# Miniprotein binders against a7ua95r516to809, part 21

Target 1, 294 residues: a7ua95r516to809
Amino acid sequence: ASLSLLSISDLVPDLQFIFFWMSNAIEILYFIQQKSPAYMQTIELMDDKAGSKESLLSATISANEEAMTILEEVIMYTFQQCVYYITKTLYVVLPGLLDCNPFGTEPSSEQCRRAAGVCVCAVCVMPEAVRRVVSVFQTTSDLLQQYQVHSEIQSQMFAYLFFFTNVSLFNQLIDKGPARGWFQRSRVLQIQASVKILLDWAKGAGHNHLAQKFFAKFCSTVTILASPPQQLSQMSWKALCAEHPSLKPVQLHRILTQYQLMAELGPLPIWQPSSEDEAYIYRTVDLLESFENH
Below, E stands for the ipSAE of ESMFold2; O stands for the ipSAE of OpenDDE; V2 stands for 0.75 times the mean of E and O plus 0.25 times the DockQ between their complexes.

## First folded at step 3 (miniprotein)

Design U7
Fold by ESMFold2-Fast, scan of step 3:
Structure U7 (fold): chain B 294 residues (1-294), chain A 103 residues (1-103)
Amino acid sequence: as target 1 above (294 residues)
Amino acid sequence: DPLEELKKKIEELRKQFQEAMDLYNKAVELFNQGDTEEAIKTLEKVLAMALQIYIEAAELIEKVKKTGNEEAMFLALELIIEAIRLIVKVTKAIEEMKQRLAS
């Protein structure tokens, strides 16, 4: 069976439903948090019927605690469901970003024929592969705004989406990069330019701090690979580790090895792992990033 | 009598809750018969009903509180709790059924 390509547009009706319920659960949780003290005070001011007042007070406390727990579960499940469908769509479109050329002819518009007719993409002035990724992020932002989802939940969602994007791009580059030619300097510069479009979108959307935090590993990788040999050869292993703290020793070693193999200019520098890190450069289990963040 | 009207509203919401529970049971039966897509659609309807009952019960409890009637307040709180439990139950069921459709 072929992988069913999920278009973000095809998921919008289902996502609207889930976002609606998530937003409502958040509002209800807030309502209970604000109203619970007033309910408790009201019960305390009721006529003293032996046992009745204490029973009602206990029932109200239990109801409040159970309601908060249940609403937190609903928020968690609807959040996880949104993230699942959005990241499934991202997984399909992200590899295209590593193959696109943003230095080519600027497309003034893109024409596509959908099942029901001909359409032109709303954002047409960037490479199609980058536009597809940006469309996923923009649609998510639009849905969060449409359903007035609290800003802290919005931040948590984009934190996870950026985390997922970083892991997916890093793993694709490290695992498939050598065979695909992605470690060639010209290709790395194209990747760097494409990633900058995503980071610029995130900055414009108010998520610059999240993007800086969660894209750190992939950005460090691309920065190292795009560095001129003359600049990079002057840096010790310790200096590179200090400048790129997001990279594990095995990851940094793999990146530098690929840099040496793909030498474009001059003689290649030699980087020696520190004695403290030497044991860890062979830990292949730590090479690829996990999508799980416990 | 405002209290009598509020009690009638609680009884009407209780009736709506029973209708939502009946529809939930119908969705479970559809799933057990292999009609997963129809079961999901039915559960989505149950979810909408449960949330509507919760919202109306939450509005109602503020009005009941002003009457000082402890019995009516308890009945409204009980309905709120049961509605929230149904929301959680239906949400988990929808997710499980969608995962099985994907596999």
Scores: ipSAE 0.000, ipTM 0.201, lowest interface PAE 13.7, mean pLDDT 76

Design U8
Fold by ESMFold2-Fast, scan of step 3:
Structure U8 (fold): chain B 294 residues (1-294), chain A 103 residues (1-103)
Amino acid sequence: as target 1 above (294 residues)
Amino acid sequence: DPLEELKKKIEELRKQFQEAMDLYNKAVELFNQGDTEEAIFTLLKVLIMAIQIYVEAKELIEKVKKTGNEEAMRLAQELIAEALRLIIKVAKAIEEMKQRLAS
């Protein structure tokens, strides 16, 4: 069986069921939280012996704490299941984003016309690979809205999905980029345009701040790689670190080394790390990011 | 017709309860087949369903009392009792299955 045929649409029935139960668990949890204070107040107003009231309050608190703990476990588990299904689908479709060309061969036939070899208006058609990624995000958004999942949980969901996407794309580019030709300037510009489509979707969906936060590392990487040689060669190590704080020194050093090689700027280092950063780079060999968000 | 609306709500909750029972039976089958983690997950879904039915049935019974219809009152009380029993049964089953995973 082919994992490339697994689409988000194939998972919608399973995701609908999980979102339904997550929404129900959240609603029940909030119901208990709202009812507990009212019930506690009712007990406090009782005319009974103080010891009896204290015993009843303690028992009620204990029972409510236990029920809330179970519901929190259910919410956490259903959230993790949604994340599992969605990120599994994303993992399959994300590498395609690094291989696609969003500039296309022709402008949109509906919005622009090419006449006498001249294009007056150029509209980038969304490549199928990018459309598959956007479809995953859009379907997730639609399901969260359909089941009226609390906005805080929606934000956490997209924070994680953007985090996952950023780490996946960054790791793929750093690990497989040299062999796949992804560090070539023409390919980097295509990747940058594809990422812009994802960021534009996030902005339209109301998640611009989350996208800016969680895509920072991959965006910094692509921005550096897309920089003209003349411009990048004039920047100091310290200036690059300041401009791209999301990149660890070892990651920045690796990116700049690959850039130098691809731009044929010679074998001698152009960007000299500070003594402190150089010591860190020497001691740290791990270039790839962890999928564990700490 | 207020009584007809309440009867429809009772029937709706009864159908939801049957769905929860069917899912409970699926969880037991998964556990017997050795799919312990999937069984626990399925039971957590049943627990949420049972709690929701219990809460809605409790709210419904206050409205049913005002109608004076004894049959509707009995049906609502039966749903409350059955939902509560399912909550207890599921919570116990989850605890037992978790202990098996730990050992």
Scores: ipSAE 0.013, ipTM 0.230, lowest interface PAE 8.6, mean pLDDT 76

Design U9
Fold by ESMFold2-Fast, scan of step 3:
Structure U9 (fold): chain B 294 residues (1-294), chain A 81 residues (1-81)
Amino acid sequence: as target 1 above (294 residues)
Amino acid sequence: SKVRITIEVEGPPEFAELLAEIIRILAEVAGAEEVEVRVEDGRVTITITGLSEEAAKLLLEIIKALAEKYGVKVTYEIEEL
């Protein structure tokens, strides 16, 4: 028996059937929606007995409503199944992204400390863990294209996948990051380089707008952690909140606290929450993001 | 009135089988009493029993549109029960 030997390729046959059903149901729905007004107009223009005309209109409306209901149910079901299988696979491969090194050779901590942004070599180097994540997105894109799924549905699919990825990565970084050493500057720069590969893929696939929108929280977190201590010390709590509106006050406070613990250059200024934010930080609230909260 | 529809799908096996599967699902959701699928010599035959005449006509229009999209040949016969 094959233990733990599961790749996106193993799901392709199941996904092919589901995407085929979804694509065809969408096409039929559009066909009925376009045909219905023309047919209704034809009935309205008939010079016929009023009772016969009304009966035909009622029958046509009933038949159209029945067909649209069936198709909407099929579309919803198949969309949910696609999302379920794809996100289940994605969840398994995403943690590896936080531990991989896209620079190829282990860079010195000094080299990482000098870098202000993402490593340019990330475009040339794709670690196995990042390749697995990109493979899930690429396979999804290929299936949507193969079955000619409407562009709006494609956008909805990737919006959800990017949302899911953002929540998964953010939660893992916040929950496990300190214990795993992921808040160390050298590790954060590696994570930043890895996520750039995903964002570059999204841009190439025509989903730059969706990626910018749905990765905002994780990107803000990585940006803060990758910032030099001198740069962060020049910013007030209010300014940090304004620059990172995707982060809740409790999340921002946790990130900054961990950053101070991992700093190499002595004491950093203490960021003081506003009275409102201080109350929010100390009240009972979930630190981690929900997969069901849009 | 209720009808029985016999549909034959002919074409590349991949597309013929996939079309047959969506037809089966649509028929079941539409309230068919029985749906039977048979595959022989590159042809898929689908027998749908117990749909209303209106539901059957609408399903056939849908099937025709899908057949054109995927380049498969569909023939059908309707029998009143």
Scores: ipSAE 0.011, ipTM 0.283, lowest interface PAE 9.1, mean pLDDT 74

Design V1
Fold by ESMFold2-Fast, scan of step 3:
Structure V1 (fold): chain B 294 residues (1-294), chain A 95 residues (1-95)
Amino acid sequence: as target 1 above (294 residues)
Amino acid sequence: SLRKRAEELIRKAQELLEKVEELIREAEEKGAPEEVIRLLKLALKLAQYAIRLARLALEALERGDPETARRLLELAKWLLDAAEELIKEAERLLE
């Protein structure tokens, strides 16, 4: 269908191969770490008065250090390759999440009829665009489980994937949102519902803590934009900063400006930044997130 | 040229793999110390990884990614060098 759309399934054979050798390299590294001290002790217990024992110990230490260094490089490289291919696929599918509508009327005819004679049933369903993003995460989880990759490495991988997703979605929304209409209230509510599906998947997969940590910026942005005028009008700049510490002053100011432009009803408060925040509001370099900066 | 390097590395790794498998069999038959057998088994795994990396390098070349292929071949060579050192150490302990 789409020329530019890459499916995670197209990468599965390559990813399976990379995950397999990464898992094995980790196991060999652990084997060396656990057995090296016992092996050194065995050498030390050998009765060798000539001095070849010292030569053997030195050579064994050198060989083990070289093997560990090479294995660590293999683990790092394979990890980076997995992250590269997975995030490349995510980058292609993520914009669709901002354009999809998870609200629909697709319950059974029975359920619609049973709603006190009202035939309109609004149900939040997983759109195809959201399903594509979830399938990338699920396929990654399945491969990590299939090849029994250590839980610490699994956590590091999902931490980075969530970080990448958060930065990508935040930058897309802030940079392209005005032109794409994504700041319209109806669109923001759709985005919020789509993100909740993603976060619910993460919770079900055992990654709730990582998702809460690494999606904080995008979640704060959507939460503010989805706030009703009555609720948001009661909040000061200081209160908003306190509730959304993941947002930089320039980012918070941009979000509130977009809220004002899209507000249809209600008086908006005067959100006055602190004197120390004023300088940052005019720094465009801090508006978008970097994939390489914390 | 990268394709020729990958093919040559696979050939060398397969030769080393066969040698290590034979050494493990001989060491087990002769009742060598468990530590020696462990070193040889580690060398076996490193040689297997080198072959996998070199094959992935060939796939990268077919996809038009020579930079990835070059890095994979460098890693494969390091693994083969490490395997050779472990074999030398095991042979020394056997003697």
Scores: ipSAE 0.006, ipTM 0.189, lowest interface PAE 10.2, mean pLDDT 75

Design V2
Fold by ESMFold2-Fast, scan of step 3:
Structure V2 (fold): chain B 294 residues (1-294), chain A 95 residues (1-95)
Amino acid sequence: as target 1 above (294 residues)
Amino acid sequence: SLRKRARELILKAYELLRKVLELIREAEEKGAPEEVIELLREALELAFKAIELALEALEALKRGDPETARELLEKAKELLDEAEELIKEAERLLE
């Protein structure tokens, strides 16, 4: 079995170890940064007998620079390892979010089916596919809190996780959506509800600003696809571009094409791109998002 | 002096940290068993603790407490010696 087949719970012991090291390295780096200036000043105020002060100062500067460089490398390495394990787990569970039905009356899991006779459980249970994604984010949040990782590093971690989630979901929907039936309006509404649960989690966790920034593209896509035909058909290309600035012209055109096919609005194209955007619509290399785009 | 000894132990700890990071990259590239990674992780923990103890010793010296500083530096040296042995074992397993 590959690491991508493991649940987030199976990775917790390894993640705890890595977070422990990252937290310790950050604290040691902070301690050195706070104490080094005072130590340097002590050397500078020392009586210089036989030229020893200049040699000691140079050695101290070199030692501090070397120490900080190594600690920065450790912090960067441990951060990258956490991101690697977490995003590998996310990649496996994210496609399930596009296939689940949060409006379903029958529970999907075995546990939920056994509890179906109890109305409280049926009302309070999140769809399993959504719960799996939320569990990855919650476990990450819990580990960052447990090891008291600085808020700035926490923000960087969730910025990357939200970026990764947005790119993964957008690319899956655009690339595989037609074959999977994900552009059918009923399924788009289900996707919209599932994404709302993720955004609500992020807001509750104090990451609303990051979620708004990094989910913009996928949220724009789902919003367009969920729009009533009468409302959407009244909007010009220019108005749609202005309302959805996170979408590239080729991406917006693909989304509208899929919407038109699913809504049975007649032959393509119904929305006419602006003359300045027309050249970019045929650049298929710009259709899918890069996981390396920071 | 105890200040010089603290500085020397901090420098040694950072050299061991650099070596551990290099060996972790090598172990991952070679697909080494988890036992090797665990040895290297333990060595990292000992090296970080040694740095912390040496920095605490410098603070103790600043407060005029050389006896506490001496005890902290002896413990830091013991941790670094242990880390070095773990690194040697990991290197042997990577061959």
Scores: ipSAE 0.000, ipTM 0.294, lowest interface PAE 12.3, mean pLDDT 75

Design V3
Fold by ESMFold2-Fast, scan of step 3:
Structure V3 (fold): chain B 294 residues (1-294), chain A 103 residues (1-103)
Amino acid sequence: as target 1 above (294 residues)
Amino acid sequence: SAEELRKLAEELIRAVEELIRLAEEKGAPEEVIRLLKLALYLARRALEALERGDPETAIRLLELAAWLIKLALRLLRELGDPELVKKAEELLKEAKELIERAR
């Protein structure tokens, strides 16, 4: 079976095994770090010859250092394997998020809240495509919690998953957006709503800071595309760059060009580059983002 | 009972030492040898805990040693040496038996 046919649920048994090993390696590492000083103190307090105690202490320190190195390698290997399989699954489901309509279907499930005797129903709309992406994040969170993986490693994993998601969504939008009509205002608002569901999930899961940090590029892109023409036309190139520091000049220029074309506004001077601005744009060639974290 | 636990711990220590010797003789990866050496040190600390009347600490140390032996066993299975695999399986069984008796 190819990776494109695998769902996150198909990977759960293999991921459980990998998380099991990762968790045990982490526990052993922290046990050695925490208990090693106490055991060395015990050796120092032994009724023994100084030379014999020094030999035992040296051997214990050496063995503990070697053990910690091996455990760190096991943790790194299992972390890399989890990230690899989770991101491969995520890559398959992410394009659906850009192509779904959270406003197209009347939801069957409603949440009702009473305020001052009035029943207010909050409708929760989650398209299947968005649910599939959320399911990958939720399953990852559940496995990390089930195996009690240290919070710092959990943060590193979600940092990378959010980074990966941001790059994937940005590249898909920039590369395929014009042909798919994704730059049209109605489509951008749908994308914005779908992304908000992911960001709300991240906030609920305790990862709000990571989500805000690692989704910055895609969020800036969607924000620009959703902006009114009057707002954009009042901004200088320098001001736009300052407001969207996560975007490279060539990326910002491409987004503004697509905004103008897709908005059907005619030749509006949303932004017209000067000779100096053009040189600045062409100083940076990278349009699409790399999946390597720099 | 206390003397029996001590004897079983000493037997476990000897079995780990023998597996290390065979692994080194057969050129097993250094990672395997390091895991087994850590298991050996934990087993020796468990024996000390049993000798001072602290079986709870000994059980925790032996559980950690068993995990290290299990990691070494997985690596040895990839190596494909039947003698090392069999010895590691026997060692893991012996460690688990000692843990149960110490409860």
Scores: ipSAE 0.007, ipTM 0.218, lowest interface PAE 9.8, mean pLDDT 75

Design V4
Fold by ESMFold2-Fast, scan of step 3:
Structure V4 (fold): chain B 294 residues (1-294), chain A 81 residues (1-81)
Amino acid sequence: as target 1 above (294 residues)
Amino acid sequence: SKVKIYIRVEGPPEVAEKLAEEIRKLAEEAGAEEVRVRVEDGRVLIVITGLSEEDAKRLLEEIKKLAEKYGVKVWYRIEEL
């Protein structure tokens, strides 16, 4: 699969053709939907004058049904092709987001924040890994605008891309995080800053609501992992479930277990699952999220 | 002989969808062999296959009553199989 090695810029010519055909199919479908009812009513009004009008109406309805079905299939196919190539590119670039440092190098720190009478200094730059992810989203937005794709279709596209990104990042963090050191506090803070860059991009692009909805699981995970031990150890299992409803019990349990190890905390009684959740935690077949849309 | 009925419903999306569900139920109760429904942008296309001409006419009268009740417009045609 050579296309899995391409940057988003290498895919632009192919994506332009797919978006072009998708846009055209949508416009033709809209035209048929808009004109068909008026034409049907016109034929219906002429019924009492000639019996041949019944045959014409039936034939028109049948032909329009077949044409709409074909156009819907073309729209679905082209939408799925766009999503396929864009998500394939995302999958290759997303792991880099978990390893990058958006605070810059230690020698280049120029910004200072006040904390307990001591200044904490860092310069936030867009790492190459984050830039690659943002470039995929920006190129997608540009193509949707270039071909004048309706805002609802644009929202559906970004809903899926954010869903895919959230699942991919969450699964990689949970599955590979322990071996790669991603659960270390300093690494978690870097991941949190990188994710904020993506969320800020989404807000600027008019997709803040979609980003808040579809990144909820990964954001909850990073928020918990970035919490100071003094703060997190005061929260009960029930309180954590209420504050992070996007997390399944088995996922929250795994996250807290990793937190205990990294913060060198012993088992905490307040983090014991409720009786309602305990059986579910141990019976859940898969800890990881599915890429299938809900 | 069996007939095929084409029906198009136009109205507010929520109302049109509700009417489409009631039409599907009525067609199935009347003994239709197949009922196909497509709902998009407040327009509903329904194709009912396998009713006798007599049963089809009775079904259409019920559909007209429902259309009046919900304040939507319905267009239809019957084709012999």
Scores: ipSAE 0.000, ipTM 0.093, lowest interface PAE 22.5, mean pLDDT 75

Design V5
Fold by ESMFold2-Fast, scan of step 3:
Structure V5 (fold): chain B 294 residues (1-294), chain A 85 residues (1-85)
Amino acid sequence: as target 1 above (294 residues)
Amino acid sequence: DTYEVRIYIKGPEEAIRKLAEEAIRIAEEMGAKVEEVKIREKDGEFTVLIVITGLTKEQAEELARRIEELAKKYGLEVIVKIREI
């Protein structure tokens, strides 16, 4: 099951049901939150000749607190179920993004040009692997809009999906990259182009801020690996740490080591870790990211 | 020919401090110089770097062996690097 290529469209009927209930629970919660002050004020204005007003106020507060707690639990549960099914689908399709070539078999002179000392490559078409990832995000967006889920919940959902995608892609690149040849210059440029398609989708969908925040680690990794040797060899360890604060010392060290190997660079003194970071470059337990948000 | 020994210790603050103190004591008993001791906290974990110089190759290897044994006893992660300076 985990090995089968699943389409997000296969899950749409189940997701529609869950989104429907989540949306309804959210609307009921907001209704109670908006109406509770008015009801409390009405009770305060009531004529209390037998001391029943205090009892009624206490009962109303208790009932409102209980109802809101139940609705919050329903919202949390349905949100977690949506995230579970969507991320399960993403997990199956994400590895394809690291293997696909948006330039075809090889970039032609028409697809790749030099500009200000950097290589600029045009993307000819969205690869099927990238389209599958974008389809998961687009279907999620469509369902959130169809069921009129509040913008706060929509932002929370995409925050988590982008977080999950970032961790998954980073871990796969670091863990499997050397064996799969993903650190080769041509492959890095393909990965960069594919990631740009995904980020452009997020920008178009109104989630640019979330994408910038939650893709920071993977974007830093790809940016470093895609840097020309002339440019990267001029940057010190301290400069790289300052420009890429999302990367842990062990992660940056591993990335630079792979870069040196692929670019056939000899030892570079400027890439020696600072004394304060030297202890952390050997912390292998910190190499891969956790799916638990810290 | 003198050698440099770099000791990286990871773990809980209390246990790290005890191992670091023992490492420094052993190094000083060997006539070595403790150049640097740095403590850093990241993601709730403590890491200590100790830089020791003025040791022969044999002394550096013996220091590394003793530190690794102490680390095992205290249940700490330790990485020891030896290089000729």
Scores: ipSAE 0.000, ipTM 0.101, lowest interface PAE 24.3, mean pLDDT 77

Design V6
Fold by ESMFold2-Fast, scan of step 3:
Structure V6 (fold): chain B 294 residues (1-294), chain A 105 residues (1-105)
Amino acid sequence: as target 1 above (294 residues)
Amino acid sequence: SEEVKKLIREALKLLEKGDPESLKKALELAAEAVRIAIENNDPELLIYALAVLALVAIRLGNKEALEKVLELAREALKLAEEHGSEEAKRVAELVIKWVEEALRQ
């Protein structure tokens, strides 16, 4: 029987309606914010026959604040629902990105590469696993564009999606990587190429700053693991911490230990933790990242 | 006015819970919010009440909920037209069109 995976296409009808209402709520919110000054001018121009202008002003401000609060609650609810469904789909498709080989197939079709904003490099292809992840991001972008969602909300959406993707990929690589061979150099290079396709998509979509910020931990991990032995052996623990500030001491130590093992650099650790960091290396509670948005 | 706002907030909390019983109660609360806004001639709150009502009906997805939303949206459209609220009229028309298309499937 065929594998059953969640498809972003299965969620499009539900997402369309939720984005429709989120967009409408945002438009109404901004309309009220813009119309408030005009309404205040209208009140100021009226004769004092209908009561105190001060009472009308106070009532209007209170009503506006309450209306905005309700709209913000609707926007927040619809935003959270979109995030929930999209991240649930991402969780299913992301592991495939760590197993695919972008070097083993012919280049992706030009239309597919251009539409998704993926790498156009001759040696870079979009494997099916990467295409599924890109499709989730592209569908999200298309829906935000279709319903003309404000750029700040779009940025918040992709910030969270990139955060979720980073945590999911990092945790899977650290927790399951040794058993699945993902720390082998050939595999790391495949992972690096697949991640580059994702980052190139983000850059093409106008989210390069967000991708650089929220993928920092996973990118640092892959960069270290893909480093040539000659280059990496010349770097001190302090220098590695400085170049990879997103990594906690326990995370950096685990990564370097795996690198040393896979590169067959011998049983002794080449990189010695600082005295200040040594205590944190054994804090297993800090090894994996939390999905909590804090 | 305050009654409508309280009903909307309660409906949103129940919608967030997402279980069938909570969704059915959310529909009732949102519908009541729409009725009160209509009865009190409050087109401003009608926009928010209709948005929540439509969202709950989408989540429930059953014909009974859609029929109820259609009836209330038509009442809301009448009020919006009588009070000259262009934004409330637009929202009511969109809800009616959406529900009619859903019911044809």
Scores: ipSAE 0.005, ipTM 0.327, lowest interface PAE 10.2, mean pLDDT 73

Design V7
Fold by ESMFold2-Fast, scan of step 3:
Structure V7 (fold): chain B 294 residues (1-294), chain A 95 residues (1-95)
Amino acid sequence: as target 1 above (294 residues)
Amino acid sequence: SLRKRAERLIRYAQRLLELVEMLIREAEEKGAPEEVIELLKEALELAQKAIELAREALEALERGDPETARELLRKALELLFEARELILEAERLLE
């Protein structure tokens, strides 16, 4: 259907050119770095100790350094362009991940389909929205492998993509979650299952360490919201902070406050500032909330 | 404040009770399986008991017994958690 018009596949021809140039620039830079010492040694061996030879050596060093600088700029530019286009595509598909159900719920209109023994509501199903996000990461991985991009640069690429995904999902959940009903336990469990599919892909692709590092904040948020209210009410503030070190006290406080208000449950752990700076931030947040509620 | 906790818990339990009553009516009207209706009725009883325990907690606070109030609120919260899980299970089976 028209889903291909909204997918990473629409950008593949442009990305192929960018990856091609990036790969070639990396190879040329590597070649210059490897051959430079041998070339300089050869010039030194032909040293006649006249000023003219010293000038030639100096000019050669200068030209070589200038060439390496240009190649580094080309690599940086092409890397930034790849990140830009890939994250632009991710921005379009990521909201769907927060609003899909991997546990399989069917509209009543599909009752006849279920009666035929066909079940699209399987316990484990990859929703179309999750598949679109996975496709972006998989296509990126495929292009990096096709053009034989060094593993360190691959790691840097996925570090940026995971960082962007984490920030985007976290901001959307916090900003739009209350209005969309995403803080409700059933919805949070759906989000948690969808995120697990994404993390499982990252593990399979060899990026488990990066995924654990860069998705920590969003995963902690979802874990807290998915936690039974009775467990949260029995935990101390220090215990929650210890279990979720990726969340700043202000962020944890905001999450718990919104969760408590929407669920209308008993009091959850209260933020206990441990430093003067933390106390200042706490007082500022409390002041702003007072103005919003009065 | 334990008093504020009890008041919030009662409001939450009251909303759950209203939701469960609506779901029971819908399930009966649509001829849902008896097991689904029984799950919802169990959730209803748990929510009602939680409200009762929270009210008892407020009375304990008025008598100057915050320890008893804390224990009653803990039990009430546990019942509400169980009620919510039963409601979610019933909703999934109805939809």
Scores: ipSAE 0.000, ipTM 0.078, lowest interface PAE 24.6, mean pLDDT 72

